# Ledger of designs, part 31: VHH binders against Protein EARLY STARVATION 1, chloroplastic (ESV1)

Target 1, 368 residues: Protein EARLY STARVATION 1, chloroplastic (ESV1), of Arabidopsis thaliana (Mouse-ear cress) (f4i9g2)
Amino acid sequence: RSEKSEERRFDQKMSAHGAGIKTSSSAVPFASPKSRFLSKQEKFYPRCTPRLTGPQSRDTPPKRDTGIANEKDWGIDLLNENVNEAGTNEDGSSWFRESGHDLGDNGYRCRWSRMGGRSHDGSSEWTETWWEKSDWTGYKELGVEKSGKNSEGDSWWETWQEVLHQDEWSNLARIERSAQKQAKSGTENAGWYEKWWEKYDAKGWTEKGAHKYGRLNEQSWWEKWGEHYDGRGSVLKWTDKWAETELGTKWGDKWEEKFFSGIGSRQGETWHVSPNSDRWSRTWGEEHFGNGKVHKYGKSTTGESWDIVVDEETYYEAEPHYGWADVVGDSTQLLSIQPRERPPGVYPNLEFGPSPPPEPDLPPDQPQ
Key: E = the ipSAE of ESMFold2; O = the ipSAE of ESMFold2 at other seeds; V2 = 0.75 times the mean of E and O plus 0.25 times the DockQ between their complexes.

## First folded at step 12 (VHH; framework vhh_4orz_3)

Design j05 (from i02 with R99K; at its last look DockQ between E and O 0.58; V2 from the best seeds 0.00; counts 0 for: pae O 4.2 > 2)
Fold by ESMFold2 at other seeds, look of step 12:
Structure j05 (fold): chain B 368 residues (1-368), chain A 122 residues (1-122)
Amino acid sequence: as target 1 above (368 residues)
Amino acid sequence: EVQLVESGGGLVQAGGSLRLFCAASGFTFSNYAMAWLRQAPGKRREWVALITRGGYTDYADSVKDRFTISRDNAKNTVSLQMNSLKPEDTAIYFCAAEKYGSSWYPEEYDYWGQGTQVTVSS
């Protein structure tokens, strides 16, 4: 039977508590976030370590993936009936489930479900909240917020949301996905933060990117990247990664590319800055003329240089491989949210939060 | 126009309490996480406390168990109750907002207030 029928069966089981049915049969699993924290920290840290052999030329940008989940991966299934339940598992831990329905101005509606658990001594806990929202402007949102802590003081929090709205300037529908995750250690000077987004409009505009930051003891790192497709063949991609120590040593890699109709450029820099502000760097670039010739060049502050023209096909992705048609197909739950019925004579509020056109996260200027 | 306006700062003796308020306007308040950050003389701006859309709160270690952040979506306000104040809490305190989520990295916040001075005398 469907998840909807499971909700009815769950409610029926809870309603039969006095007939010998164990209340713990409705328990929500208790979770611990520690392994996720350490795995993410280690994955980001190695990519930001200093270069051991000096600068390197980069003539091909790395492949990119936001890793952001779609609504199917989350499996959001809001409870159809108001629920306020709690229980105790055999190990002494507790759990709860609740749901609700919030109404507001301009047809605003939020249906939500919340679950959580606590260890017997209260030293560990977790919470998950799921929601769907709508109003009379055509705004719709699906979302998740999760958080927890363990007995060692490690804590974590994450959110994911998928939003439909109408862009005020263009009047086009937009679907946006975003997620944030963060965690910190209770026992080390360590923590990390990640943010991802993907934005799409009905005419082929696409933006995606990420910010990933972290700290482990005396080292800190930052990674940013972005991609922008205008839907007419123009592509801008960039990355900017850097790290520093508490002593003031800094190092990083950055690159960008921009292309239209086989004509464009790629360029990048690997750099290192001493605490006394001495900068060591190596730059590279490619100019693509659209005629089978590519000018490749580069230099370093230590005297390395190259400057050649080669015969080479220009390869770049003119269109995103995942675009509007794909995100619409993957967003059926979002699109199916039913707004409140309007009473006669009630009109939507014309304001829908701050509404400038979406801005891409463009490449930073040259290193200082 | 988006505005975040802090109030409630002032001079307090060590061990005392203050409550800061931040009034927000010009955006859908319930879609934003809110935070307090502070900047002491000669130091970089640092995160103090956050509260998410769902009500999850977190605090810097230096203020944990002394400060409490809360929000009122009906009044579009966020507050910071500060107890057991120490001279090291002296700083300009800023209210900040980030759409959907919140972080301890100041560069991720979309909107900022002008700040309110808190001075704790020894």
Scores: ipSAE 0.618, ipTM 0.833, lowest interface PAE 1.8, mean pLDDT 78
Fold by ESMFold2, look of step 12:
Structure j05 (fold): chain B 368 residues (1-368), chain A 122 residues (1-122)
Amino acid sequence: as target 1 above (368 residues)
Amino acid sequence: EVQLVESGGGLVQAGGSLRLFCAASGFTFSNYAMAWLRQAPGKRREWVALITRGGYTDYADSVKDRFTISRDNAKNTVSLQMNSLKPEDTAIYFCAAEKYGSSWYPEEYDYWGQGTQVTVSS
């Protein structure tokens, strides 16, 4: 980190010799609306079940910018029996828990559990549903849906799912994790929505991304980004963020990169539109030839420009930090889902060698 | 081919009621959230109501307590009961679907119906 005079107050800009990536260009800071939902969430009674008497609360809204939770973070524990129970706590709050089992065509089975609670006066409440799905195509799914409201009128909803597919022709396994989350205020013109996804196949293909949108009074924002690794050395990453006010101010920042074997490009733009429609923009780019030379270029509406070729090593993330082996290791509950037993058909139902020993911690399969 | 086919639109007097229906085919209906959106003349398409896979519902403030969304997974249908209709509710109403979850933002929906006209007079 180089130090200069004590008079640094603006982002440093480089003339024709600068690189937009190195200077982290900045014209107008991206708006960062703050969520107040989590700081106001009180722990509400009732709790989900007597077995969940610990400090955990299920009446809190989702948090922004938290991505896709890991399987273990949910604590999914489905019952093998149908239940339908409800009660009231000493403070007057109520709770319920129900579960069920659905069967369908092609070996489809869904085991599910739903629970919830509400305060004595009904001003706050929450629900949470878990499910486990499978069929005879190799499809498996774990999922969660949560929702709630509090006495201030705030409301929220979230879903999470983990899915295994088998490709019909290639028999290639694919795992997808995804989440959608939203919350809105009961007292302000405020709310937000997020959609996250991660997709993996056994040959190294990886796709990740997010869409994040929201509003805080007179400001609105949009953020999208994606990453794609084809499993053969090709990498594509991009981001597109922008915001606006009701008075007509708009601003944004976007960039992308695409690489294969050290050859590729990066480019981006930072822009701002004032309420009187004046537009400011700065663009930049890098072209990497894979031979130690990089073409760097850029320009702005205020007259800044550069167009040079430099000697520079190419750096980029050539492989994902989290890939197929990682997601398989983190999806053990998904992968342990036992499909529905096939009925005796044209051929007998054969056992492979010794059966697994029964374990107290293994849930029983459905009765035939 | 995925299809969302809407019905039930028409002309109604202010204060009246209509029930919109949407029949879905070509996808596993129970794995999709469903929504209704509308577009009035000269305005952008706006979200009206949603219903998730788990049955959570949400409504735009302008229609809350007057409109009710519901779904029937056995029949692959979603409906919108519209009560206490106002001239401001005049619009083309669209049925839409999004896999796994739903949003307030039209650009997030995977599938759309053709729309059905609702006109509220007086």
Scores: ipSAE 0.719, ipTM 0.882, lowest interface PAE 1.4, mean pLDDT 80
ESMFold2 (binder alone), look of step 12: mean pLDDT 84; pTM 0.855
ESMFold2, look of step 13: ipSAE 0.601; ipTM 0.837
ESMFold2 (binder alone), look of step 13: mean pLDDT 85; pTM 0.859
ESMFold2 at other seeds, look of step 13: ipSAE 0.354; ipTM 0.731

Design j06 (from i05 with R30S L50F; at its last look DockQ between E and O 0.68; V2 from the best seeds 0.00; counts 0 for: pae E 2.2 > 2)
Fold by ESMFold2 at other seeds, look of step 12:
Structure j06 (fold): chain B 368 residues (1-368), chain A 122 residues (1-122)
Amino acid sequence: as target 1 above (368 residues)
Amino acid sequence: EVQLVESGGGLVQAGGSLRLFCAASGFTFSNYAMAWLRQAPGKRREWVAFITRGGYTEYADSVKDRFTISRDNAKNTVSLQMNSLKPEDTAIYFCAAERYGSSWYPEEYDYWGQGTQVTVSS
């Protein structure tokens, strides 16, 4: 199985105008601290551990820029019984594992497992928690939370979840995936944070995006992007990247595109601010009329300016490469979660206004 | 309507303690991570602590070992126990919520309270 294909297609979603004309925004990665984060890397072992053996030590920080995983990549396998065990490995490290069920209102059920370990001298430790949740509204959730630290003082935290909402009456299903990762160096002014999301509904609506931030010594950066497909041919994509230094230099690049049936627009800005607050900026735009004509315009603070109409074919990605059918096929464990049996005559309260359904990324809210 | 309401702020002597509370309504509390942030006069808002849905906590270095965040899903509340207070802790303290996970970055939070003033005198 290869994640490179998805990463490649995503990278190619940048518009030719944004990529070919504007300088890429500057971002300062954790080049030095990232290599140190991996110095105590441990093997990855299956999440499924035999009941009478302890879990393997896991003091390795997560990698950056990996995107959001599918459920199969986690290997989640919740215990079938309540467990509360602990032990010591041959190398002196300790471990624990436990499991249980939480019950609540409206048929809420959470099956969960937790495990963790600590090195012999206590200098490193890790924790992982997995869960399956459901209630009588058609909500299901599968999720993971991980955290750890190592002897160099690095620390990290990560979460991932898949969420289903399935309305029995409208027959509209929605699936959301989201993940967050973060790590902080114990020895440098360095840390990074990433949030990723993917949202799908059964009518073809798709939203994807990320927020990726970081700091390395005197430099900080922010990267945001999003893709939105309405399932009927409308596409919105955007990117907003910027960085700054302690001494006041700032720079950035942003662009967006909106298209439907060959008609739409692109626009963007590249900018730079010097420490004395002098600002350079270049803005640009394109209007695509769907007839082989494109209106291109722009200007800069250095006097550059254009406003022309050219003959040019319009190219853009009209459909997502990964959509509803794909996420359903990759979410078998989520979809197989069995809710609590409801007593006869007890039904969930589902409340929708005359507007569109509730936000697809959140479980339905309870009425006040 | 989403609402976060902070309480428990006030004036306290250096070395003293204070406990802040935040009452949440209008959303499914157990689906959100909760955080405390603060803003001193003339400074940018800064992250203080968060607690995730699963109970994982993190603290800013400046408050580590002095502050404790906790949550009560049955009461829809999050609290911040603040011990060994210093004059530098003087600020408006805000509670905030983020769906599913949490962050060091203020811009990632979905909902915010109006804030409660904490003043630490020497």
Scores: ipSAE 0.650, ipTM 0.846, lowest interface PAE 1.6, mean pLDDT 79
Fold by ESMFold2, look of step 12:
Structure j06 (fold): chain B 368 residues (1-368), chain A 122 residues (1-122)
Amino acid sequence: as target 1 above (368 residues)
Amino acid sequence: EVQLVESGGGLVQAGGSLRLFCAASGFTFSNYAMAWLRQAPGKRREWVAFITRGGYTEYADSVKDRFTISRDNAKNTVSLQMNSLKPEDTAIYFCAAERYGSSWYPEEYDYWGQGTQVTVSS
């Protein structure tokens, strides 16, 4: 029986700077037939667990990310005082919560809260820590770390953080978000890992990307992608995906695009390596001139090639749909973190020689 | 300049123990998770253990219950206590650091030490 292939596409938004109102016709599917990796990884998606007392229970693996959550979705609420308490719920499970305050050099301050629980028989447990950090360089951080295991033997951990810092050379403010999740099966050779980041600066530079890895028995897969906007109209996007089996079969797809002012290129490669090391490869490219013509070309290791020009409008995202103004608006808790007060008379550890007084300016005419 | 310097490697009989140390400098240690990885002759580098910023630890199945990772944020050090050593533990052991989170995957680490040799004789 024939199976319907599942296809994946890297779609791009329309933009006002270099592409008209149409979507790019060069968005190619990088699809493969159904993959057991995706279905097994969905097995680890966490469910919310109701609790009547103490912190919420977390006894299933998290689901794979579709993006990084905003700070408001976490609801971080650090205590003003130190807490150290524990108890037992009606179902026999135990819990604890504690909070603290760490100080360090250069005005470093970390306020944190930690909580966790364990089932009555000890077969499952979880921990979650929240924090905010600051120092006198202007650094601020808001973050979460979670971990757990369940009675099936699955284990997981994850972290999320949002950071404000400034570049020492330019003094330009930057906000960065990152998240990392991983989980593994207690009964199978299965697991997955995802890392996401978003970086923004005050002049419109934006970087986003992800690394995703997975394993299910004899198969492993990797997915990486990135988006870079320089804040002046230049855009670079890329994707690199590959997989392999224990028998030595490997396959993958990669592509990139670069654009500025309606002119740019796209290019990519699909490849396959057999267990005996025979390599098949097919490369392709597009050159966009900004005049309604697109040069499309390519070749493969089996000898095929093409080199054509078509009538096609150029579309690409010239500016990120979510940028500096958006992240500042979504980061009010981060930005409101209060640093430690400087003690009176504390100055930077810099030594300068004497400076001469500034010379006064000469007046327009000679005062007498 | 970022530096990770390992020490404590050497030759040991099967069933013995060693403790590895890694001294870190040139970065804000508390912003990084720390890990140990190893590379046996002719094999790819593999993850052994990590410890996150929050103190969560995880171990490869092959070393679980025999190895213990720990960190000292005041001294910018991470250590690996290795007990019940086996000949298959023979490898160069590397200290590594990853910003914010930690990973089973060697390619995700930002900083690496030069490695220290551990040899376990039968």
Scores: ipSAE 0.561, ipTM 0.816, lowest interface PAE 2.2, mean pLDDT 78
ESMFold2 (binder alone), look of step 12: mean pLDDT 84; pTM 0.859

## First folded at step 13 (VHH; framework vhh_4orz_3)

Design k01 (from i02 with R99P; at its last look DockQ between E and O 0.57; V2 from the best seeds 0.00; counts 0 for: pae O 8.7 > 2)
Fold by ESMFold2, look of step 13:
Structure k01 (fold): chain B 368 residues (1-368), chain A 122 residues (1-122)
Amino acid sequence: as target 1 above (368 residues)
Amino acid sequence: EVQLVESGGGLVQAGGSLRLFCAASGFTFSNYAMAWLRQAPGKRREWVALITRGGYTDYADSVKDRFTISRDNAKNTVSLQMNSLKPEDTAIYFCAAEPYGSSWYPEEYDYWGQGTQVTVSS
């Protein structure tokens, strides 16, 4: 009857902002969980300069919604010799490059390289640092930090890290990637930040997510989402997006899904809060029984409600599109980090699951 | 057990100064970004200042040029020098830590202290 027609319109409406009361001039993006991150470092060649010139300028901010780069996108190439150089370009700008290593307890070693530049009048500057860390527990870390400012007063900061370690409870090897990015305008009340993470273990556990915030003058927005796969067929995904104005109007939508073996649920809410704290909302849910029947229900604060069972096949993403085998294949520089030599008879062991990790690179062909 | 312990709060007249300290234990301090946040009565917790593992610093606009964050990795401490204090700076100040860096969104920090009260009288 008419309930099925209304349900279909409601489902499409719930896929977007259902309130339709967003009256701001701000574009409030909802980021796709898919991220095509292309490192800006690949566009600014070279990252290490010849001895007669300093590093090229890196005074551009990061872009939003680009996810986590792979290690190849950064082009990390740590210096094999200690360097401490500085100079002045023809335009009066200054530059430096330096490298070193730190040693500590339990075989800790950090090899690092740092470079930067500064305009003649100091109105513009940038820095970029690379590192490799390891110790005798089997911990390895590859990382980047960069920051800068320009003459217009814009400032930015970005980190990227990739880590190998043992999970404390299972002793299973884990690879974790993360990135933090931010940029702020010097001339407007505008800026944004993002935190991204991806975590993997050898038995198929996968966690991914992002937390984002942005502001453009009178408008602010937030986006959070997560995906969790236990490696045994259980999936949890969720998203929570919202925005507000300085006058106190707020709106958003959120949803989640949980599934195992074709049985599970989805649910969500679209909502609006007026400056006087009046709240409108519309909630919805689906219960999937694993037998071709789906219970769909919902209600709103204005009195609308529905409760129907339909014949519908259950579809959901049961496996991550990028998992342990993929991250191991994309983490060859991390996995090739050489720990300090350990006294005879003592070696760490890590579990890598069903296949061995990619072989490390051949011995370096760089002269020392 | 991770611990962050703040100190140095108190009552001060407008225009005065205070220095806050945070002593850290139970984690490798030099591998963490450190921050100060504050919460005034009836307000949301807000970020005040950040210092990263690599020494990058950043400040909320409301405190820029008045507050200075610094860290001492040998003593496992982070401090916040607060000058030209205003009644609007009255809040509980929290020390916080995150290993991968930080953001100015307060919910992203892994570890928190219990806070120290700062009261600025007019």
Scores: ipSAE 0.012, ipTM 0.532, lowest interface PAE 8.3, mean pLDDT 77
Fold by ESMFold2 at other seeds, look of step 13:
Structure k01 (fold): chain B 368 residues (1-368), chain A 122 residues (1-122)
Amino acid sequence: as target 1 above (368 residues)
Amino acid sequence: EVQLVESGGGLVQAGGSLRLFCAASGFTFSNYAMAWLRQAPGKRREWVALITRGGYTDYADSVKDRFTISRDNAKNTVSLQMNSLKPEDTAIYFCAAEPYGSSWYPEEYDYWGQGTQVTVSS
């Protein structure tokens, strides 16, 4: 997992970079969920290694965790009635909670709940909003937004959402999850942000990825990665990580793999650029022919080189992955959202192209 | 067709106020974070303010306490109230949209307007 409890503890011990506000709940009739966003990622040196070594065995990508929570982890519990409550704790801090719903065109309904708190002098605050949305096109959405600031000026913000919709042409169901987190220091020019996404359709197409960026002192780092599965055996995975200093030193590594039915390639590069623009690099690659033979090659600017063909006893095959059946099983709250009742004879006014979509394909069968 | 159209720029004296507007069309406005960025002549583009789809706001240090961003999802507009303007605020101001928003990395925004000029005279 990318964020351990130990890493969260370490982030909280660094007061200049930490962003942490905890809600007071002893006098609040509704429980205010504690923000799970209290950590900072700082990885800009270790990612430039260990691809500096000579010839290596076939590299395999690690299992990825986007860090996007399941709906159960949030504990979203919207009320059917409107609530508007507020109070003051014994230490002078204030809290509120409210709920309601909004109605709009095409059967749009958003049920929402909002809660928040503020210190006695108003120097720190937090807010959390939950919602579920639906309309008569079959769109459903479940979401959370959290934010806060402390008296030192540190601020944080997090969103999460889970969406069901149908493609306009194919009428193919899709479930998408996304999240973003950011925090910044109130006392330094330091902070970080991360965004993640997971997209699934009923035919097995899957896309996942993340963009991350951070700054601490004179150093900045970023990481991008993606995985794409077409549902028919094609797999593309890639990573691009790099860091830089204010003096112009940059370093990083990147790799990609693309396979179909045991045939494909992997390749990568570890690199370093000095402030005077001198570039060192080491590249490597593998070509898989689908018959057990693998061409492995590589070179570096310092003269290292290899070019060999080996006979591997096993072939590359796509590994099982979290997919449509899994996300449907983990999205029961999203899928159970009840749209507003439609009066007889009322239909949405949709703006599509001039031709009807093709007959939708049936979802793929999955063994139980 | 996705469009972001800024308006409300102009010439104002130091210490004065302006309100910028951005009208959005061609996408589901309520599902996007909105931002204002600016670019002074000969300078790089910089982030000014962010408002998320849920209403969280954040500001660059140079404008905090003077600028206020807001949005109206019913009218598909975002606005920037600029008070206590300084000559350093002179720039072309751009409206931008991205589903998640960012206070750090202006090149992550998907949609951009053409900009509106704000000039603050000494």
Scores: ipSAE 0.011, ipTM 0.465, lowest interface PAE 8.7, mean pLDDT 74
ESMFold2 (binder alone), look of step 13: mean pLDDT 83; pTM 0.848

